# VH-VL binders against o27280: the designs that were tried, part 110

Target 1, 266 residues: o27280
Amino acid sequence: MDSMNVPEVLEIKRIVEESESVKTFIFSWDFRREVRPGQFVMVWDFRDEKPMSVSLIDPVRSEIGISIRRVGEFTDRVHGLSEGDLLGIRGPYGRGFELMGRDILLVGGGIGMAPLAALADEATARGMRVDALVAARTADELLFLDRLEAAGVNISTCTDDGSCGFKGFAHERLLTLEENHDMAAVCGPEPMMFQVMRILDERDVPAQLSLERYMKCAVGICGQCCLDDTGFRVCAEGPVFWSQELSRVREFGRYRRDPAGRRVPW
Below, E stands for the ipSAE of ESMFold2; O stands for the ipSAE of OpenDDE; V2 stands for 0.75 times the mean of E and O plus 0.25 times the DockQ between their complexes.

## First folded at step 3 (VH-VL)

Design u6 (framework fv_libevitug; at its last look DockQ between E and O 0.01; V2 from the best seeds 0.00; counts 0 for: pae E 18.6 > 2, placed apart)
Fold by OpenDDE, look of step 5:
Structure u6 (fold): chain C 266 residues (1-266), chain A 123 residues (1-123), chain B 110 residues (1-110)
Amino acid sequence: as target 1 above (266 residues)
Amino acid sequence: QVQLQQSGPGLVKPSQTLSLTCAISGDSVSSNSAAWNWIRQSPSRGLEWLGRTYYRSKWYNDYAVSVKSRITINPDTSKNQFSLQLNSVTPEDTAVYYCARGEDYYYGYMDVWGQGTLVTVSS
Amino acid sequence: QSVLTQPPSASGTPGQRVTISCSGSSSNIGSYYVYWYQQLPGTAPKLLIYSNNQRPSGVPDRFSGSKSGTSASLAITGLQAEDEADYYCAAWDDSLSGPVFGGGTKLTVL
């Protein structure tokens, strides 16, 4: 097996508080190993292990960032850590985003902005024009706005409660935008992604979407992240999929499997 | 500007030790943002990485499996240089040898190269 | 043979676009960044591309790198006579615990 499958114990160099519920943990990274936006790592707190998207790729500082939302016991423990504490990191895994064209649209919801923030950095560094639709439930949950702005991203915000930007959902905001892009990258709640994908397809905008599923092994062996009908493994064939691929996945936008393998509606 | 200047004999007899030195200017051999490499090139084997030395709170050495049993790369902080020793050489070790700086141990590429030294192993 | 596979030769006329392929495996190109070196006749290799597609200072933008899966490619647009050289791809390899090189491609400008 590849050495990448052995967790490396890394010191938390810095912690960035992105919101009340989201922190970015920064680690030194061996940049001999490729890491791409859209890929994920397995984070091990020496008790449990969870997949987390890479949200920062900084080859100048030789650092990566992992943004984690506080949602359960594992993330509670991780959020209790301080700079200097240790975590196990293995990876990166999965298929990341591909950049194409000159104009790219990013549509992100909540923590889904994590991989898209990394993608934004890469795209802008390449001289692409980046538009980002950043969605959240409330203004306080909007992520990476300052970072995106600093990178030269054109930001449009959307909040469920209207506390910032467009009042409504991301797909509703998208409908008000007439401009077409060469490519779109989407990440967030699956119902959001489903609606956004439909709109993009109707507009003939090539789109990549990053799925979130329960992943155990991250190497395509355990099958816990298999998508119904297609057999796609989110950890191996994904987590980034083209819209054409997801169009074949009936499960998409409808339900997911929980850790016990049960169907859970979105 | 970082420069590497190689020195050493161009002829070595079989079973003897090949010894080369690479003098560094414009950087430090103990830099924590550099790794110092030896590479050789021959028509038969192409470009072949031999090993590196670098300082990260302490000295580290990485050697290619193909020469691990015969190779030693040593830094000399007093002279700001590093050396290559390859023991028990055979005609197969005939090649142009290069020293090179790797930019940061984490990047894996070599951005500055020495001028190269042809070393011929012959009786 | 070299761990990374390159065509032994390539050719083009001035002004043309030329591509040089580099194929590897999951233990190298598939997992690690790709580098490209240019070696002019009688000289040491020179870093041409790092991290798949980044150009060091002084390298013209007509040189570009790309990577997909376990393969990489060097593209040279607007081919010039001075581009005649040997080109080598490189990447870290897990199995060998060190950088590996391609066999090199001799580029001839006709």
Scores: ipSAE 0.594, ipTM 0.840, lowest interface PAE 1.0, mean pLDDT 94
Fold by ESMFold2-Fast, scan of step 3:
Structure u6 (fold): chain C 266 residues (1-266), chain A 123 residues (1-123), chain B 110 residues (1-110)
Amino acid sequence: as target 1 above (266 residues)
Amino acid sequence: QVQLQQSGPGLVKPSQTLSLTCAISGDSVSSNSAAWNWIRQSPSRGLEWLGRTYYRSKWYNDYAVSVKSRITINPDTSKNQFSLQLNSVTPEDTAVYYCARGEDYYYGYMDVWGQGTLVTVSS
Amino acid sequence: QSVLTQPPSASGTPGQRVTISCSGSSSNIGSYYVYWYQQLPGTAPKLLIYSNNQRPSGVPDRFSGSKSGTSASLAITGLQAEDEADYYCAAWDDSLSGPVFGGGTKLTVL
């Protein structure tokens, strides 16, 4: 399609079951429209449209993958689809991750591993050393471990309940890991990202963080995508931000927005 | 069991600096699960939060807008305590001052309070 | 005036149910968790309710909290003489970038 604002109807080529609650939907993609790790697309089920991060970018097979967690009515409907069914896709939107230096730390929580899995592929292809800290509530909710291992990524895990790897939160595990990285990329629950950002700032490691907030529009027109203080529109100016940018935002890591747009503590 | 004990002068002259200390037992001032708050209470203004200090890989401070230009809250890890310094006091700063422990994800909640210190600002 | 509005007084008899209201705006109660503190004469405030409706260990279940829109309520069932105290609501406030407290309600047990 010539216009990013018109959904292209694509056939679901393959579905990968990542966990009980997460599936990756794979589509043929025309790479004349470039897609970068950290960018998102709008997924349309012919009733509602939601932003989803791209989790697989494969120019050799001409495929993209979109990983979707089951969290509500829209995602329940999409999870009910089968190979051969159709979805509308438009985009990509947003700014993606930038890669710098020779080594990178990825810190992902839950579905936040989706955009980081795509980034891991690019970083590895560029010859970077990739360390990934993969965090989840339980072992069964850890995502992309086999894919990261196959890519040559050095993996550390942590679970809240201790069922796999370190027992505790991502930031607690991070305190036990090597401090030597040229950069980091972080994606997951906002309280996790805030704590991780603080540790990385103390270590003088530049970090990029991906903010996946509820969006009412794809192009950043609505105020629901706006961060406090800075006026950043997540869908237009994000979703990826440097830690230096987020350190000036009083809302980051402290509040979320409910469906009515109200600020609620995490 | 966490306990907080306050110390400092009960009388301060106008234009001087008010200085109070809160000693912590049963927890560490550098605990990554706590934030260390100062609150005051006066008949005219009621309960008023002044600020907090907390450790999350490095030290952070948050201060109430009303006092931000005059206030400093400092941790002391060697003595396991934190302090309040309030500059250029006026009679309006007369209040009972409390230190309190709070949680980082529960803003405004204070689960353990010190005994309180009545500070009178008078010439 | 206090940012959060409470009645200055409330009263009841032993065994009765008493409710204390707290009213705010979209910048505080409408957007954030509500907390309640009990202050007995001559003592520091004690956390009674956190996160709208949760009780700390040691707080009897006859104390309960609720929140609707920009208002919150503290309910005390089976009122006892020991409940005679000042009660304060609190919430984070956007415009002040910090927690704010209600003016307090003096509960008298008759």
Scores: ipSAE 0.000, ipTM 0.399, lowest interface PAE 15.8, mean pLDDT 82
Fold by ESMFold2, look of step 5:
Order: sequence, then structure tokens, then C-alpha cells
Structure u6 (fold): chain C 266 residues (1-266), chain A 123 residues (1-123), chain B 110 residues (1-110)
Amino acid sequence: as target 1 above (266 residues)
Amino acid sequence: QVQLQQSGPGLVKPSQTLSLTCAISGDSVSSNSAAWNWIRQSPSRGLEWLGRTYYRSKWYNDYAVSVKSRITINPDTSKNQFSLQLNSVTPEDTAVYYCARGEDYYYGYMDVWGQGTLVTVSS
Amino acid sequence: QSVLTQPPSASGTPGQRVTISCSGSSSNIGSYYVYWYQQLPGTAPKLLIYSNNQRPSGVPDRFSGSKSGTSASLAITGLQAEDEADYYCAAWDDSLSGPVFGGGTKLTVL
């Protein structure tokens, strides 16, 4: 428990190019430190440290995978690394997804499919029926399709530009899908998650949603990951929340916070 | 296909109110994944974002600091439109005015633009 | 001038590669996504690049965007006569609490 606050310097074992802008970095991992889908790690490149979702949990190979989208200076530097290069990893941290019932719906947008890919592996290993709605702006940005298909997941796709699957937003596609799931897990851009949450609430489908917030300490002491109206710390009480917890949060779907704690539009 | 059609007068006298309307087809002004923007373009200022309105469980407005004391942007869900009012105009407000849809305010870009309306402020 | 700085003009011959720079600061490009717009004569701006380097449907793959630190670049390979237009970069800015545009670059195809 105490050891999860000290970064371990690990070598990059493999790099998988998931798309032009997303890479999965694979590391050897000692699974006496348990990792659950929906938890995150802090990745340290010896200059800066950022939270990243675990996308692969493979106890048989003793490996974890961390999927990183190139969006700024830190991720640009990490994307420039090669196999054998070193990164520091702290964690895992946070509350992961809880599985229930026999039938699960996954709704992922962009890089948000990363923690859901890990969850899909666990759900299929338990013998659950898994449906996934995979959303992106374009076909080239749809993530993990081959992996999900190989796991036996029933995939529906949507793209903003219509280049693959349904043309439109994830919540619009969701309205046309079967409504008979025991639970749902949702991760992606917060505006998408808000709309999906509303539909799932109307259908009385229990839903868990994974939020992103800026983090520094990852253990809840610095306050950088707090939600405005509840005092929830994403790194401690989340990042996975039940939809009923989020229904009371005024900021959800409206804005985010930058590294200085300032409100910025989504 | 989403289309934006602008309307409103092209001539306004100084100290009056500039009023423009943008009609939306192929989308809803109350779409919870969009934001509805006004931008203007002039030789002296180039492209200048003025503000936006959007619906996320309730209506919100963001206005550029340069005009926030004079600007109002209003949605009209019954007509599927949104409007711009700019009070107390001066010749410096002469520009081509554009309405635009932001695909999602989260990413902050405008993917669909209206045709533009030249508004001249002159006595 | 503009918070985002672009050269006022650029030129190239058909078939060449041309780049258009956009310089900002940590309060905009250093922290936020960069967008590029193309404006053909007499028309409204059209989205050309979003989220630093993504192309909307219908934009040819010879247009590409990149970002490094507080600067961004638009590259056009295989330059064609129809690429003659004004090009604008844009990003969110902390101080202005909204999107800000570069001053624009007039591209001439010789």
C-alpha cells in the first residue's frame, strides 16, 4: 500500500501504435501489486508527471499497458521514447470499475476506450456478455477494435464524420441500441459522458463513469482533482463514479480545470 | 448536413444596436454537444471571437472581454435560431460577422460557419 | 499585433512543400489544442485542422499540422493552385478566456 507512493523506474518493454496519436506502452509488472480496470498510474518522464489510464492488465504475461494520447509537451516527449527507454510509474491509484450482472455495455470515446478495454478483458474472462459502443471523430481514431473483437465483444462504432459506422455522436447511436443491460461503464470526453449518462439514467441502467481531472499528488492531499460541488477528489473517491454520485455535480459536462486550477471550457 | 443562415441589416448608425440572427438547420440550438458562436472579421482586428451560447442542462453564455459590456447572445429554441445584439456601436464595429457551430465547446473549434454578413456602422 | 503570430505571407511553386508557422505562449498554444482554418477569397473560414494534427473529412492528406512547445505549424505538401488562400491558426487563451486567432498568412502559389 505504502509502496504505491514511490515511483518505480521501469523500462518500456513494447510500444504498440494504436493510432497516429495514441501509443500503448507495455511494462513488466509484479502483480502482487493488484491493478483493477479503471484505476490509473502516474507516469514520470523525469521532468514532469501525469496520470494515465491502464489499458492492459495481463497477469499471465506479467504485463501492464498504459495508453497515452499525444496532446501536449509531456505526451510529445513520451511518444518520442523507444523500447528500452525508462519511465517512472507510481500506483495504481483510485477506485476502479465494479462488475455486476451478466450483461454489460461499454461506451467509450477516443482515449476513453483505454480503461474500458481493460474492463472488457475482465468481463469476458468472467463469462459476461459485453457490448461496446466505440466512438471517435474519425475511423482512424477508433481504438482497440481488433482487441475487442478477439475477446468476443459485440462492437458498434460511431464517428463524428461518418467514416466508420454510425455518423454522429455516441449518445445518438446509443438511442438506437438494445436497452437490456445490467450495467454500463462509460469513459470519454466529459460532454459525451454527460449525454450518455442521461440516456442510461432514463433507461434505469446502473452506470459507472470514469472522470479525468488534473492531478499532482494522486492520494488526495493536494486538492487539485476536486469536483466543485461535492468535494470529491477524483484521485481518491474516483476516478470511477456511479451516475447517481455525478447527478449532483454542477460542473460535470460544463468545464474542466487546467494545471493552475483555473476553469476552462470543454 | 448542418447549415447556418444569417440575416439582419447591413447598415447601422453609430450609438444604435447591431442585431443579427443565425438560423440553424440539421442540428438543434439546444444540442448538448454543440456551442453557438459569433465571430467578426475586419482589417483592423482580423478574426475576433465575440462570444457563444450553449445548453448543458441550462443555458450558458461566454463573452469576449473586449465586448462583454455591450453584447448579448440569445438562443431561441422555438425558431431554432440564435441572435447577436451589440449595443452602442461605433465605426470600429464595422466588420463581416459570422455565426458558427462549435462541434463541442470542449475542443473549442468551429466546424460549420454561416455565410457572413457585412455590417457597416456609419452616420 | 495578434497574440498568435503568423508570417503575413508565404509562397511556393506547384508541387513544393510549404509551411506556415504560428507562435504563441504557454497561456495558449503551450496549454491548449491548435486549430487551422482556410479562407478562400470571398468565403467564410473553413476548418482545416483540429486538435493539433487531425483532418476533418474532405481535407486532403497533403495538409498536416504539428505542434512543439508554444509553436505550431501547418504543412502543405504537393502544393496546388487551389491552395492559394488565407490561413489562420487558433487556440484557446487563458487571458482572453476564449479562442484567439493568428493574424493570418496569405499563401500565394506561384
Scores: ipSAE 0.000, ipTM 0.399, lowest interface PAE 18.6, mean pLDDT 83
OpenDDE, second read of step 4: ipSAE 0.575; ipTM 0.840
ESMFold2 (binder alone), look of step 5: mean pLDDT 92; pTM 0.945

Design u7 (framework fv_libevitug; at its last look DockQ between E and O 0.72; V2 from the best seeds 0.00; counts 0 for: pae E 12.0 > 2)
Fold by ESMFold2, look of step 5:
Structure u7 (fold): chain C 266 residues (1-266), chain A 123 residues (1-123), chain B 110 residues (1-110)
Amino acid sequence: as target 1 above (266 residues)
Amino acid sequence: QVQLQQSGPGLVKPSQTLSLTCAISGDSVSSNSAAWNWIRQSPSRGLEWLGRTYYRSKWYNDYAVSVKSRITINPDTSKNQFSLQLNSVTPEDTAVYYCARGEDSFYYYMDVWGQGTLVTVSS
Amino acid sequence: QSVLTQPPSASGTPGQRVTISCSGSSSNIGSYYVYWYQQLPGTAPKLLIYSNNQRPSGVPDRFSGSKSGTSASLAITGLQAEDEADYYCAAWDDSLSGPVFGGGTKLTVL
């Protein structure tokens, strides 16, 4: 068995409080193992294991960061940890984002900005012009604004309640923005991603979207992360898909699956 | 810019020590952005990484498991060079030996290579 | 028997595109960056591609690298007579606890 399938126990080097509900946990990382924006890791708290996106890739400091939103029992326990505490990490897994062209649009909702923050760092390092539409329910939940600004990213914000930036949904804000991008990268709540994808398709902007599904093995063996109609495994063929790949997926934006595999509406 | 010049004997008898040196110009052996490698190439084993030395607040060595018990790689800051010593050689150690510069200590690729030295192990 | 498998030879005519494959496992190419080296007859290897698909300064853009799963590929477009050489892939390998090289591919320009 290779080392990617066994959790490596790592010490939490630093914790960054991104918001009241989101923390970034930073670890020393052996960069002989490649990691790409859009890939994910399985985080093990010695009781349970959950997929989390890599949000910081810093080979200069030999660090990666993993951003985790407090949403339940597992994430409550992880948020209770301190610097010096241990977590198990296995991965990275999945297909990451591909950069193309000179001008990129990022559209992120909530914790979906995590992998896009890593992509923004790579895009700016390659000399690309980066615009980011950062969306949340309320101002307190807008993520990575300072980090994106420091990287030279042009930021637009929207909040459902209007507490910061445009009042409304991400796709509504997108309709008011310039149509001058070579590609887009999208990550967030699936209903948001569906609406954004439709607009980008109409504008003929190549788009990559990062999906989340229930995962158990993370290496494509168990089948729990499969998409209807295509059999694509989010952990193996994704989590990042091109919009044209997703156009063949009936479930995208319409329903999700619970741990038992049953269809449930969004 | 960076250049590596190898020197050392081309013939070594079995059970003796193979000793080579690599002189560096255009960089420092103590550079915090480099690592200094030895690689060999033979018909039977192809290209084979042997080990490296590098400075990051102190000196470090990494050695291939296949030669770890017999190899020593040493920097010499005063001469701006680094050396290879391989003890107890056998005819299977006959190869062309290369020194090479690697970018950073976190990676194992070599961006600048020396000219190569054929070392024959025979009685 | 290298843990990274390359075809022993490849060929093409001037102006064509040639692809050289490198097959590994999750313990090397599947987890770690891939590098490519060119070795002209009688000379030391020369770094051609680093970090899967990055080209050092001075390497023509007709050379490109890519990686999918546990396999990597070197592509040479606009093939020239001077491209006749041996080509090696390389990556870290967990089982050997060190960098490993493929067995090499001898490219002939017909």
Scores: ipSAE 0.000, ipTM 0.469, lowest interface PAE 12.0, mean pLDDT 85
Fold by OpenDDE, look of step 5:
Structure u7 (fold): chain C 266 residues (1-266), chain A 123 residues (1-123), chain B 110 residues (1-110)
Amino acid sequence: as target 1 above (266 residues)
Amino acid sequence: QVQLQQSGPGLVKPSQTLSLTCAISGDSVSSNSAAWNWIRQSPSRGLEWLGRTYYRSKWYNDYAVSVKSRITINPDTSKNQFSLQLNSVTPEDTAVYYCARGEDSFYYYMDVWGQGTLVTVSS
Amino acid sequence: QSVLTQPPSASGTPGQRVTISCSGSSSNIGSYYVYWYQQLPGTAPKLLIYSNNQRPSGVPDRFSGSKSGTSASLAITGLQAEDEADYYCAAWDDSLSGPVFGGGTKLTVL
């Protein structure tokens, strides 16, 4: 793991503008190194470092993609970069998604679709039937629709304002769907995931959920991403958790820790 | 269907050079999606990867550290084959040698294997 | 002896499920994909599993691979007489800067 912990300075090969606020940065990748959907990397802009999910895994082109939403100073700087610029990348880290069964449901919200897009590629490549519920606040914030469609994913959209697809939240749309799947993968705002998980549990659909927490070391040492009561480290035991694991985590869907360690409600 | 056919002597004297050839059918030695490997197997050392050659706009070679100073793997585009040369052999180099195709240069798995060639190093 | 450690032997009766373990370290299995090869007596190794759990064309689905941490496992369900062979795990190793193999497991079908 020591080699994994050394940031590799990589050139941005391509930048894909996914939306007004989301860009995918593409890097060359040595695919001797394992990378799975659901895992994350630490992105270093030589000033700060942030965990980012892998959103593209392309062994044919020997590339990975990292999708980043513009939400703060770090991401502002990164979004200002151009093709050919350099970033430090270390990882991948964490537990990724596992695929099982024949029919898989993906439920994603906003930037949460990033790891799910990678999962969709893998699942479809394996010949699985993939249904994706893609949620966002508005139509313009819906991510990876063209990519998913090209992969053969059956897409259902949901927007808070009704500008595209179902008007409402992802869990509300899910309630309108009667079909059960062999497995579900969920990633997005934690309140969304919480509600979705409840529905899936009631339907006896095995579900994996990817959590987002403040992560500093990414190697399970600093404890910044520890979940209350369980002691689960999102960077080590996660970020992908099974629903039964998260059922033990009281803070799930309720609050998170900020960089200072304070409880911040969702 | 990709096939690999090995040829070369089965007996080599100590300090001499072991030479084997692997002929490719059903694929090109200069394929952009293949890597061409040599592996050997012995009771004492088990399976041991020796190295590979592959073409990606230019030719590349990767060699195992254990044999790096003695090994040369060369492609022959005219004959669609690649060869192994291992210099200064000792009895420890006695093994069944395999050529094998890797599906991609960024992966190190081999999906097509030659029939193997027993090479004995003996005086 | 080998960088990757396998049990020297395994056995099962027809129809049984057998598993073959492969243990490594963070410098290999912990960081890189695991591959499995089947070697029938007197033949060259054959790729059985690539990238931890992917099956090449022609490999029956009764063969499956898994990986957790620094360990990998090959599972064979519905064991058949034809499965009697040596099985090898493999992975890239940072220290050796190349793929390494396990010592192999001889599977006997009783």
Scores: ipSAE 0.384, ipTM 0.756, lowest interface PAE 1.7, mean pLDDT 93
Fold by ESMFold2-Fast, scan of step 3:
Structure u7 (fold): chain C 266 residues (1-266), chain A 123 residues (1-123), chain B 110 residues (1-110)
Amino acid sequence: as target 1 above (266 residues)
Amino acid sequence: QVQLQQSGPGLVKPSQTLSLTCAISGDSVSSNSAAWNWIRQSPSRGLEWLGRTYYRSKWYNDYAVSVKSRITINPDTSKNQFSLQLNSVTPEDTAVYYCARGEDSFYYYMDVWGQGTLVTVSS
Amino acid sequence: QSVLTQPPSASGTPGQRVTISCSGSSSNIGSYYVYWYQQLPGTAPKLLIYSNNQRPSGVPDRFSGSKSGTSASLAITGLQAEDEADYYCAAWDDSLSGPVFGGGTKLTVL
């Protein structure tokens, strides 16, 4: 049987408090299959199962980490757990990031920095030069700065309220950064990612963007692609997409759909 | 199935440029899901990865530190092939040269290999 | 010497289990996935194991890989005459910023 599709019940080995609303849960992991930055796992609390990006990949310690923001009933229950408690984990799933060239840019918003932190670890270990633009609403919501610094990453910050670094949005800060990069990886709110993608496209920097809402598609929950009256609707596996792939998705950065299927602006 | 066919001279004089070509069938050299590698094998150094080229919105090259100053790997989309040029060769460059395909650009393993070409660097 | 250390030779009789070791450091095997290649006489290497223990389509389940700390092993069960070949381990190496290969092990089926 395919052991990747059966949850393993794992003990929480260590919990790192990243902020008041974000914790990283660390598990011993048997690297029987590749785990790549940008991939996710299904986390099962024995009541509900939710997709979570892998934020730490440590083959030396045989550990993975999963960073979880407290946003609802499931995440509130998981945040109430302690070291020694059990969770079900299955995966990994989805397309991960690729690494290209020598100089890379990471642009993360809020919890979107979690999969990028795993990518930063891998890129710096390979001798790549990593610049990270870390964005959040406030200074206390900036994530992984100590970890990125320890990895040797060149860090720029921005906050909506100006409490740390540049005052403004990620794309506004990016416009003031003129360094050339061989690639970029972007993860955060879709409106942020859309604006960042436009700038990177103008600079001829290939970008990879991680979309949280497409994690379900990678495990087959979204169903099959279908033709619409305006052409092909691409139902690609996620969560990582190339910028040219997302340019084919009319709704990216512009609209989302409610449970009834109606278009709702961002 | 993907197949790789190598061609190039078997004898190169010291200080000249070694030039080899790898023709691809069953896939495109500009495939977003492949990387195209050169590896050599000699009694003195064993198996040695030299570099790779791959297409992701634009072309990228990765080269081994030991040959970086002398090596160029170039794709040719019109002929569906990629080439190796190694400048200023010495007898230490005598080896069997292989081209090979990797399935992606994140990892560095090769799943399909060409037949190999013996290149002797001698006067 | 090679960055990854393999015994230069190994031998076994048909039907036996043979293991081939590969030793490295924290800058290679300790931190990264291990790959194994089989090279039959006069042919190009063939990918045998990827990502420590995964088998490509078409590779018999007699071949298996494992990794512990800074070392890896290739195991061949039910050894057959056709398994006589050179075997190479490989991994990414931080200090060289590239993949490295072991020196190879010549397996003889007695």
Scores: ipSAE 0.659, ipTM 0.825, lowest interface PAE 1.8, mean pLDDT 87
OpenDDE, second read of step 4: ipSAE 0.006; ipTM 0.492
ESMFold2 (binder alone), look of step 5: mean pLDDT 92; pTM 0.941

